# Ledger of designs, part 24: VHH binders against WD repeat-containing protein DWA2 (DWA2)

Target 1, 350 residues: WD repeat-containing protein DWA2 (DWA2), of Arabidopsis thaliana (Mouse-ear cress) (q6npn9)
Amino acid sequence: MQGGSSGIGYGLKYQARCISDVKADRDHTSFLTGTLSLKEENEVHLLRLSSGGSELLCEGLFSHPNEIWDLASSPFDQRIFSTVFSTGDSYGAAIWQIPEPYGQSNSSTLECVASLDAHVGKINCVLWCPSGNSDKLISMDEQNLVFWSLDSSKKSAEVLSKESAGMRHSLSGGAWNPHDVNSVAATSESSIQFWDLRTMKKNNSIERAHVRNVDYNLKREHILVSADDESGIHLWDLRKTKFPVQELPGHTHWTWAVRCNPEYEELILSVGTDSAVNLWFASASSEHKTSESPVEASRQRVNPLLNSYTDYEDSVYGLAWSSREPWIFASLSYDGRVVIESVKPFLPRR
Key: E = the ipSAE of ESMFold2; O = the ipSAE of OpenDDE; V2 = 0.75 times the mean of E and O plus 0.25 times the DockQ between their complexes.

## First folded at step 12 (VHH)

Design Z2 (framework vhh_sonelokimab_d1; at its last look DockQ between E and O 0.01; V2 from the best seeds 0.00; counts 0 for: pae E 10.9 > 2, placed apart)
Fold by OpenDDE, look of step 12:
Structure Z2 (fold): chain B 350 residues (1-350), chain A 119 residues (1-119)
Amino acid sequence: as target 1 above (350 residues)
Amino acid sequence: DVQLVESGGGLVQPGGSLRLSCAASGRTFSRYAVGWFRQAPGKEREFIGAISGSGGSTYYAVSEKGRFTISRDNSKNTLYLQMNSLRPEDTAVYYCAAEGWSRYGFDYWGQGTLVTVSS
């Protein structure tokens, strides 16, 4: 059954790897995406889903001076977002503000609110405090974690603290714990590191090789999901970090990113270099394992893969759930294709 | 770990053409993007172009657009660089690169192959 691509598509002119939900937009389901052009002019696209849900419209097109490798929307202001970018010779990170009014003008220039100029190495991500109540940021390069305070009025960011993760561990990214604003998970080649921002110390770690991406479950405390390159997807209970509580096969190629649904605690999306988006049903509840009979346990083994979206022509690197409409997600393939999909048919029947 | 080995370099006359190859080993070749770089004596390494894992997307440095073509054969784990209308300024060591563990950029590099354009 060639399931007709029920998705709504949008095409970028250039390659892209990053997409973010505009969390602070309460009126619209919106996403930000950035391009990877080798040319001097890159673009940030503000995409908005139409009220009828039938079209993805470019609400704003903004010039960005450099290749955008990471992009994250501010949780407290829909006009504010961060980028990690490459100048060809170096990497940088900055906070940007979309100018008002939102116009179709291709000539709209982003205002740089602050530069995160504390890194010498390759910056890999900028994380916003998930509580939305703080103007705090975390940036990471290969070796260092930097904790920032953003002063929007002064258009500056101040370093609150900086710490090295050590030379043995190349940091590749991370996630801010939504349940503890003082906790951040950082991924490295060999581990997931858990940092306390108050002390700027690593308190704990999960020893796993080739973790590419992590995301916290928003509804379940202590649950972290990881994309582990070729080994798939792992669900972790942070109270018991020796073994994952669940393993999902992930992708046929590299599992590149995972995202927990903001409302539905059992739903996980993943993307990979196999040009697919997978929707998973994952239950961290050990309680279903107690069916004593191996036969009953085998019958109840619900295929954790709910759906696979394979209408992409290139690796899918970008993934974002809508916080406004948690049954909607956006994905981004390397060739600059944005697809919005609905998972409504797969939602748990309350 | 991804291993990359360039071949096909050599001496070529101005206006000539050359095809470079890069043999990849290790991880599944089709799973990662690969690209070409070059470094001339006394100059910084410069990006030429890259191709996505599937081969569906290619992108080039503006300066090289039109003269150079990047392709890949995933069945042979090989990356190619077709160079046309070569100029003396194209003289450089050409490097094959592959994306690696890093979320951004190219992490694996070949040893390079020398291309000399001279009359």
Scores: ipSAE 0.008, ipTM 0.332, lowest interface PAE 9.3, mean pLDDT 88
Fold by ESMFold2, look of step 12:
Structure Z2 (fold): chain B 350 residues (1-350), chain A 119 residues (1-119)
Amino acid sequence: as target 1 above (350 residues)
Amino acid sequence: DVQLVESGGGLVQPGGSLRLSCAASGRTFSRYAVGWFRQAPGKEREFIGAISGSGGSTYYAVSEKGRFTISRDNSKNTLYLQMNSLRPEDTAVYYCAAEGWSRYGFDYWGQGTLVTVSS
């Protein structure tokens, strides 16, 4: 009854919770991941899928001094990435450059390109501008959103704007709108907040407690997906946010992360503390309108799960689609296991 | 407002094939995702697959293991499910469903058609 796994595995030495697609690597399908070790110096691993697609190779192993809680590759430069780190009372976020050239047998020292030194508390995430101006980024602590300009020639980051999220709004993360580079969604204890970076004002919000993660659909303007700790996955049409346009059950425990596929607009992946990765068909579209006012249906909803990947021994926290090969994703469980899977069996037929 | 009627169910031998149809009335569903679900006795309702309105693309849950094919004929407002290599565990009531006009999940459902795989 229980079949063998079809995924390609790679093991980190330590616990881990973050992984990022190296979107700017146009030559290889590659990922960056980092460790969360309390006792040892931490590591960043640059992983490449072999040309035959049969194994995941470590192309670079780099020392990092602190626990890595979030990591994001620059969408414009494959050698540049950010980390968010925190150990005990220390915290920070920094922009790093991997040296060139790298061999698979070497560990090498990262160059710190910039420190994001405008926060008074633990930093929760760093977001890169997805298009347009590649030198812009956002960082968040529980209270503040900071908008930065990265200056590569000075190897520094300058604060463009800083704004408070308001009382009783502990920011936890967010996503940058790929359809409007002036718009960022930020998650908090009580809401999903939508910020306009030109004014640094909160334009709108969706009242929803304990939202863990959000992602924008790259193909369907106005569609945002959210995951919360205690119930499911919700799809939102941002033009009419009173009710979600679709609900998916997520996971049997907390839904930790959700990711829209960059090419196949109906595909959504989720990961959870139930040690599963779920692949969903999501039908909502910004282009389909039949009336001025939607009617809320009372029918029982059935959730279109295409597949569940359950061959994990720990909570799954990391999730990234490959932009280069959008039928491929990487997952990362807390025990440091990276798994590459292909969703080709579930892709649309011509 | 949309009415969906499944047909083509019945008794079939293990290893056999069956083609189900779902006729839509009221409005066309060519602009909306439509799909097939099933519910075996005593089990939760299970997603089989769907065909999107964004280009007629089809998606399948892993539970079919490549045995089922979804198609549609928009000129007839009809959705089809071709089932091959049927097994006793495929015995279930099969439902077609369409997403709502607000696209709030699969809001419109047929009454179901029973497929029994047995000798």
Scores: ipSAE 0.005, ipTM 0.448, lowest interface PAE 10.9, mean pLDDT 81
ESMFold2 (binder alone), look of step 12: mean pLDDT 78; pTM 0.807

Design Z3 (from P5 with S31R S59Y Y101W R102S; framework vhh_7pa5_2; at its last look DockQ between E and O 0.20; V2 from the best seeds 0.00; counts 0 for: pae E 17.6 > 2, placed apart)
Fold by ESMFold2, look of step 12:
Structure Z3 (fold): chain B 350 residues (1-350), chain A 118 residues (1-118)
Amino acid sequence: as target 1 above (350 residues)
Amino acid sequence: QVQLVESGGGMVQPGGSLRLSCAASGFTFSRYAMSWVRRAPGKGPEWVSTISGSGGSTYYADSVKGRFTISRDNAKNTLYLQMNSLKPEDTALYYCAKEGWSYGLDYWGQGTQVTVSS
């Protein structure tokens, strides 16, 4: 593991773009992923890392009727997940339930427990409320942000509120603030918007075009990370949003996704269309610390790139840390290759 | 409504050149990065090149660096890809994409076929 190039691989049969950790699985390190095939029947794979960490095993294989563009496991129920999907000429989002225990019926069709039918045009993402119970969701199309209440027992989803992003804004994705369940960041053509779900109004924005992805730091309440097409990766202190507090180079092409580590607050992963996964050590401050001693210390900035994982043959689009084992991540390249890696060599010794 | 229309594809011999165009409408073109993406027979989408909204920054896949040049004319709302020293592996449907290629069919054109063969 240390110094060597080694990952645990698993191959999907078709192209794929999305992977999610099964955060609610307390017994195993598990991931859900799905295929993006126009020509073939689509699949959802439930993957489990073996107890020795040497293999990635398929615990369930389920048919999905459409291309899967986004997939998210419920943070509180390992059998529940969302997909955003396209048939090539249409769009949709739905909530699914794995209907039986693992292995009982690996050829079973997923049970649809709700359709998110309040959108016109392409739905870009579904976000699950990260705290409280698991019955609240946000979905976004290019024009609208929709707040839902899910009732799994009635197999329905109710629109609690719906609001337009306004003129000249086209929503593309977002993240739910894990430190404030009433706050959601949404990416748009011209800005990162911060929405207050109590009022369904934008409270603040960062004027920055072409942001691809955002993620909140789970340990640093005011820190958001963004990836965009012209400047790589930026860290923002949401109390002072005029300028980023740190910049990271990102990738040699689009930084597709960024993910803050759920336990190690300085670790950030990114994936890109340059077929790489980059591990970053990122501080919340780009400036030297002030000193309380009579003599101010001068400090040289350390290279923030800890490692680059390059054993991929196609663009990497999927990225998920394991919440159960936070030194483990899964990546997914477009050719359907899932790779599990450990970042333990880069953690501080105890 | 965003609309992207690619043109300029065709059949060329190895070593030849083509210039692709993409006419854009339905958004403020100069504010957004634009990309070219290609899809070879039997393969998924592959990013080719991206240019910033102003045109000040350009990015290329390693497989096309030095052979392809992306450019844009913000006055005409048009994106270009100059393809030189074409190889058989460049054979693909080429798509113009707003803000990269991540936004599915809503942000892609219909594609223009480039075929490089003897």
Scores: ipSAE 0.000, ipTM 0.180, lowest interface PAE 17.6, mean pLDDT 81
Fold by OpenDDE, look of step 12:
Structure Z3 (fold): chain B 350 residues (1-350), chain A 118 residues (1-118)
Amino acid sequence: as target 1 above (350 residues)
Amino acid sequence: QVQLVESGGGMVQPGGSLRLSCAASGFTFSRYAMSWVRRAPGKGPEWVSTISGSGGSTYYADSVKGRFTISRDNAKNTLYLQMNSLKPEDTALYYCAKEGWSYGLDYWGQGTQVTVSS
């Protein structure tokens, strides 16, 4: 059954890898995306879903001076977001503000609020404190974590602390624990590292090779989901880190990213270089009711894969749930295709 | 240590062909997408082509589409660029580049010079 792509599409002019929900926009379902062009002119697109949910509109087009490799919207201001970018010779990170007014017709220049200039190495990500009331940021390069305080009035960011993760572990990204503002997970080639921001020390780690991405469950404390390059998707109980509580097959190629649904704790999205987006139902409840009867056990094996979206022509790198409408997500393929989809048909029947 | 070594560049007449090679070492070659990038004198780097780790997907800049073919031999850890119908505008230093896991092209070769001149 070739289920016709019910998704709403939007095309970028250039390749892209980064998309973020505009969390602070309470009035609209909006996303930010950035382009990857070796040409000096890159773009940030502010996309908004129409009130009827039938169209994806570009509300703002902004020039960005460099290739955008990471993009994250601030949780406290819809106009504020961060980028990690490459100049060809180096990597940088900056905080930007969308100017007012902005419209579809004229590319406007972003205002640089602050530069995160504490890194010598290749910056890989900028994480915003999930509490929404905090002006705190974390940036990571291959070896270092930097904890920042953003002063928007001064248009500056101050380094609060900096720590090295060591040379043995090349950091590739991370996630801020939404349940503990003092905890951050950092991914490396060989492990997931858990850092205490108060002490700037690693307090725990999960040894796992080729973790590409991690995301915290927003509804369940202690649940972390990882995208592992060849091994798929793993759900972790951080209280018991020796083994994953659940394993999902992921993608037919590399599982690139995972995102937990902000409202529905059992729903997980993943994207991969197999040009697919997968929707998963994952239950962390260890209560495998061992139904004693083998027959009943066979019936209850619910395929954890709820749906697969395959209407992409290239690797899918970007993925974001809407915080405003948690049944909506945006995906981004490398060729610059943005697709908005609804998972309403797959929502648990309350 | 990651090493990328380009070869196959040279001087050719307009309309001619060249095949570039890039020998890769120091990483699992098949796990990474690879790209060709070129830099003409006085210009910034220009993306030319990308091939996925498996070789199943290829991408080309509009300027070279239909003329250039990117390929790879994962058993030999080698990236190729077949360049046909070369134009003077194709004159550049051509770099082999490894795509990073999380961000952009993380390693570049030293480049091989391609000169298209009558």
Scores: ipSAE 0.022, ipTM 0.355, lowest interface PAE 6.3, mean pLDDT 89
ESMFold2 (binder alone), look of step 12: mean pLDDT 86; pTM 0.870

Design Z4 (from P33 with S31R E58Y Y100W R101S; framework vhh_7b18_3; at its last look DockQ between E and O 0.60; V2 from the best seeds 0.00; counts 0 for: pae E 11.9 > 2)
Fold by OpenDDE, look of step 12:
Structure Z4 (fold): chain B 350 residues (1-350), chain A 117 residues (1-117)
Amino acid sequence: as target 1 above (350 residues)
Amino acid sequence: QVQLVETGGGLVQPGGSLRLSCAASGFTFSRYAMGWARQVPGKGLEWVSYISSGGSTYYQDSVKGRFTISRDNAKSTVYLQMNSLKPEDTAVYYCAKEGWSYGLDYWGQGTQVTVSS
């Protein structure tokens, strides 16, 4: 039964890999996405879901000077976001502000609030402090982690601290711990590294090869989810990092990204280069009630895969839950297709 | 080990055609985006064309309508058909694959394309 794509689509003019929820927008379900054009001129699209939830509208189209490889909306201002971009010769990162008013028709120029000019190598990501009140940022290149303070009034970012992760491990990305503002997880080719921002030291690590992406569970402390190229999805209890608490098969190709639902602790989304989005039900409860007979345990093995969205023609790289409507998510395939979907039918019955 | 070997370059007259090939090995070819870039001596690397793992293609404006990128996953090869060549197309052409995190990396040795009357 080819379940007809109930999703709402939007097409970008160019290829794209980055999409972010506009967390600070409390009035609308909105997303930011950026393009990857070989041309010097790229675009940032501000997308808004209509009040009826039936249409995805472009509220703003903005020119961006370079290819956008990472994009993240600030948690405190809906007009503020970061990009990682390629200049052809190098990589850069910057903080941008969407100008007022939002014009529907004319591409407006983004205002550069601050440049993150502390990296010599390839920048991989910019992370915003999840506390919403913090002007703190983290940027990572292949070898270095940089901790920033953003001064919006001065339109500047100041380096608070910079540390090297070492030459042996190429950093590829990370996530800021929402439960501990002093903790960041960084992914490398060989491990997930946990950094203390107060000391700028790695205090722990999970040895796992080919981790592409990590995300913290927002409702459960100490739960981290990872996307691995070949091994799929792993749920980790950070208190016991020797083994994952749960393993999900992920995708038939590379699992590229994972996102924990902001409200429903058991729901996880993943995207992959198999051109699919998967919705998972994951229960971190290690309490396997030992008491149920192996037979009863086998019967209750609920397929952790709730749904698979396969109406994509290219690899899906972008994924974002709505913080405003946590049953809505946006996905982005490389060909520039944005799809908004609802997972309401799969929500746990309270 | 990742290997990219470019072939098909040469000398051609303006208006002529060349077909570049890039034989790839050392990775699962079908999983990676591939691309072509070119470099003129003394100038920076310029992207020419990109093809995703899913087959989506993109071209630089300067080559749009003239160049066609394609891939054969069974042969682990990416191609660049270059038609209506111009002197401005003279460069060393490099094949690249998608990198670990993002972008293209792993360049071959390149193949020289010279367009001259």
Scores: ipSAE 0.020, ipTM 0.386, lowest interface PAE 6.8, mean pLDDT 88
Fold by ESMFold2, look of step 12:
Structure Z4 (fold): chain B 350 residues (1-350), chain A 117 residues (1-117)
Amino acid sequence: as target 1 above (350 residues)
Amino acid sequence: QVQLVETGGGLVQPGGSLRLSCAASGFTFSRYAMGWARQVPGKGLEWVSYISSGGSTYYQDSVKGRFTISRDNAKSTVYLQMNSLKPEDTAVYYCAKEGWSYGLDYWGQGTQVTVSS
């Protein structure tokens, strides 16, 4: 671990595909990650960045009964998170609570606070409402969206509504609009769909095949970023969706995930099956406000790739910015390597 | 249409070797992780080995050091070299493709491996 790179390493014992920022942790920069083991038990690791920023420490190691394919920390409670999991041909999703700290010295079974039991097919993701005061969730299988209300104190989840996307769709994931809590984006084989949670109907769509991942810009109300397997990265202004407003090359192989920075509106991270993590500087404007001369404009036609982190030896699937320290990110390769990096050296000028 | 066709199974004595092959079609092979799973009689499915699109390999602990997974992207084929076979390796072996939704969504017909003295 920590060989040759500036990053801070941590090794999981087993393969893994998911990592999440613990956004509700106000005291520490921390992440949750989970394993993809064929054993009866899997593990969830709670990782904390040390005060000096030089080590990644395991604050908790918890047993999880199934292979973990997706994991998301609650934005309102640092002890609450969701998993999407499998065992053989069975699929499920559940909400878990990290037990009260006793000293952080042993492996323990997580408390299941709710099962998201309204799906009849493979569950692809669970989305938390992005406000820190919300008890609302969306879960998706290939054909259905389910809207939930969670009560952690009563350990229950109630279906508020459920709607089918139709036979020609295969929903694969999505993102909750942080600027409009009534709107979610869902990815499918043929489109990015925009759903209104008040009606549970599709309002609009972007026709584009093979979109793997989307993320909303937290600072720019109408900007959505998409990752395509073969077409790289696209930025969309949702007010005018006929063409993307910017394209980025992505990866030399498939772009697996993209994440907009929560504070620095022009920073985008991506990960891919080419074993790389790429840091991008992206603007939705074609104008160069700092120059009105062709010479100055030509000097501003810099490659949008700020850095490429290439120390991994396998596909990188997991990616999360820290909300608490927005210049910090975690990435996770399939072989179970977690690396924390700082982008401070690359922060844009004013 | 995704198709996975396994071959190379058979009857072998303990300590013997077999090489399984999986011919794939209907998708861009080089862009997906591939794997092998097995169904042991009287038990559920368990995964055996996995190879990423970039060529990194992973193994269940019980087969590590005895089995080797590999891929040939030009032939759209994944292989499992099985050495030092034991009776507990007796199973139907399935080739699998990484699915769109983060799971192994596509399975072949399977090939029987029987290790018997």
Scores: ipSAE 0.000, ipTM 0.231, lowest interface PAE 11.9, mean pLDDT 81
ESMFold2 (binder alone), look of step 12: mean pLDDT 84; pTM 0.854

Design Z5 (from Z3 with Q1D M11L P14A S35Y V37G R39Q P45R T50G D62S S85N; framework vhh_7n9e_1; at its last look DockQ between E and O 0.08; V2 from the best seeds 0.00; counts 0 for: pae E 15.7 > 2, placed apart)
Fold by ESMFold2, look of step 12:
Structure Z5 (fold): chain B 350 residues (1-350), chain A 118 residues (1-118)
Amino acid sequence: as target 1 above (350 residues)
Amino acid sequence: DVQLVESGGGLVQAGGSLRLSCAASGFTFSRYAMYWGRQAPGKGREWVSGISGSGGSTYYASSVKGRFTISRDNAKNTLYLQMNNLKPEDTALYYCAKEGWSYGLDYWGQGTQVTVSS
């Protein structure tokens, strides 16, 4: 609360952990976020960046019955989103429809399109298929992946398949490969597991201490970034997973989330429990190295940290680039503060 | 319901050893990563070491690698930090913390003081 950021701020009344870009909104730069209030009914806020880019406006305020621990907007329908939430001593997950986005606010009631009722343990996330058929979802609990088909017309979700992640693994999240809709990365205590959805078989893994978050590069087909418990960020070429192709320092505490920019393939954001947002420049591929032989090796090196945003009073958990305006991102700290920033100063001119 | 109680701190000469314990209750201990942190007077908190729920993976800050060993006994719900070759710069209040699975850092203890004299 102390000191001012250069970004555009918006305050939620309660604690919050999740924010999602509304990718399917082609007319506005919009985000969805939700609250974690133990004492009161929770809220989903639909936020729109003003036409002048100077203010973040609440375009919709919707009641949600439970604490929201994860939230994701459908990539194909701006009125559809998923939540993972508390039902008391465990989690639930559901698909919701916004009744009247933008300019019509006479109802605050979300319609539940489907409940994802194949889980009994703690649910960590729901992943939307990023391309192709828009009716496919993955949900994960600590032990299992569940693959769903959503039928919006019948307002139902059907389990297509369900499979265990293996002995002694606690799944924590994952990402759907935007370059291969049959491939999902799942994170666990000891590894990143790569699943083929056609067979529900693990094809490969990367052995790492507890990996909290992964994201695929949308512009570089084989590049994955990961954040782990050792406060590090690693870039992987999935064709050569023995060693990371680059390491970034991450944060001084947990690196909670990492996000590749949807247009600028070298830009990566990270957020952490050290109350910081870090903007990284990462080559992700070998640069053509100019080497001097004999003996004198000249190594071209770029300091990967472009900027650190540190004007937060609490852990930063939420992070989303705007797909519509890829130089814009939203961050969310636990105290409910949403901040919009532009990375244009760090882009090449033109 | 979560409780974390540290013990084992005290005064020790440089080069000496201490073993810290953190007794945990109110949750399924083996399912969560655990951490040790420390705070010297007038300084911010510093993470020291972490261990996965199974105990199979460990993390150490560069300043303590090779001198400190984190371990856990999941049957006794107890987290340990073996601190060898102690230095005056290790003087701090040491606390344990529980990973909040999708919650962030849920709980941390009151701490135990470690003082290292020359």
Scores: ipSAE 0.000, ipTM 0.173, lowest interface PAE 15.7, mean pLDDT 80
Fold by OpenDDE, look of step 12:
Structure Z5 (fold): chain B 350 residues (1-350), chain A 118 residues (1-118)
Amino acid sequence: as target 1 above (350 residues)
Amino acid sequence: DVQLVESGGGLVQAGGSLRLSCAASGFTFSRYAMYWGRQAPGKGREWVSGISGSGGSTYYASSVKGRFTISRDNAKNTLYLQMNNLKPEDTALYYCAKEGWSYGLDYWGQGTQVTVSS
């Protein structure tokens, strides 16, 4: 049954990899996406879902000077976001502000609020403090973690702390712990590293090769989900890091990213280079009620894969849940296709 | 070890054609986007063309659009650039590049010289 794509599509002019929920927008379900053009001129698109949920509209198109490899919206201001970009010879990161008014003007210029100029190496990501009230940021390059304070009034970012993760591990990204503002997970080729921002020390690690992406469960403390290239998706209890609590098969190719639903603790989305988006039901509760009867245990094995969205023509790299409407998500394939989908039919029956 | 080896360059008259190849090894070729770049004497590097891992998406610089065609054979771990209607301004060292692990480019070939004579 080729379930007709119920999704709403939007096409970018160029290739793209980055999409972010505009968390600070309480009035609209909106997303930011950036292009990855080999040309010098790139674009940031502000997309809004119509009130009826039937259309995805471009509310703003902004010129960005370089290829955008990472994009993250600030949790405290809907107009503020970060990008990691390539200058051809190097990588940079900056904080941008969308100019007012939001108009369909074909070429609104972003205002650079601050440059994150503390990196010599390839910058991988910029993470915003999840508390929403914090002007703190983390940036990571392949070897270093930098902790920043953003002063919006001065249009500057100050380095609070910088630490090297060591030469043995190339950092590729990370996630800020929403349950502990002093904790950050950083992914490397060989491990997930947990850093204490107060001390700027690694206090723990999960040894796992080829972790591409991690995300914290927002409802369950100590639960982290990882996307691994070949091994799929792993749920971790950070209290017991020797083994994953649950393993999901992920994708038929590389599992590129995972996102935990902001409201529904059991729902996880993943994207991969197999050109698919998967919706998973994951239960961290070890309480597998050992139903005494092996027969009943076999019947209750609920397929953790709830749905697979395969209406993509290229690798899917971008993924974002809406914080405003947690049953809505946006995905982005490399060819510049944005798709908005609803998972309402799959929501747990309260 | 990742290796990219370009070939197919040479001397050609204006209006002529060349086909460049880039042999890739040391990684799963189909998983990565690949790019062609070039560097003319005294000029900076410029991107010429790109192709996604699956081949489903392609990019061309405006200067080569309609003249150049990028393709790949994932079974042969080879990237191609068909260059038609070559111009003297196309004279450059052409190199292929591999998409990086997380983002960006991480490996470049040594390049193959293309010289277009008027």
Scores: ipSAE 0.017, ipTM 0.376, lowest interface PAE 6.3, mean pLDDT 89
ESMFold2 (binder alone), look of step 12: mean pLDDT 85; pTM 0.860

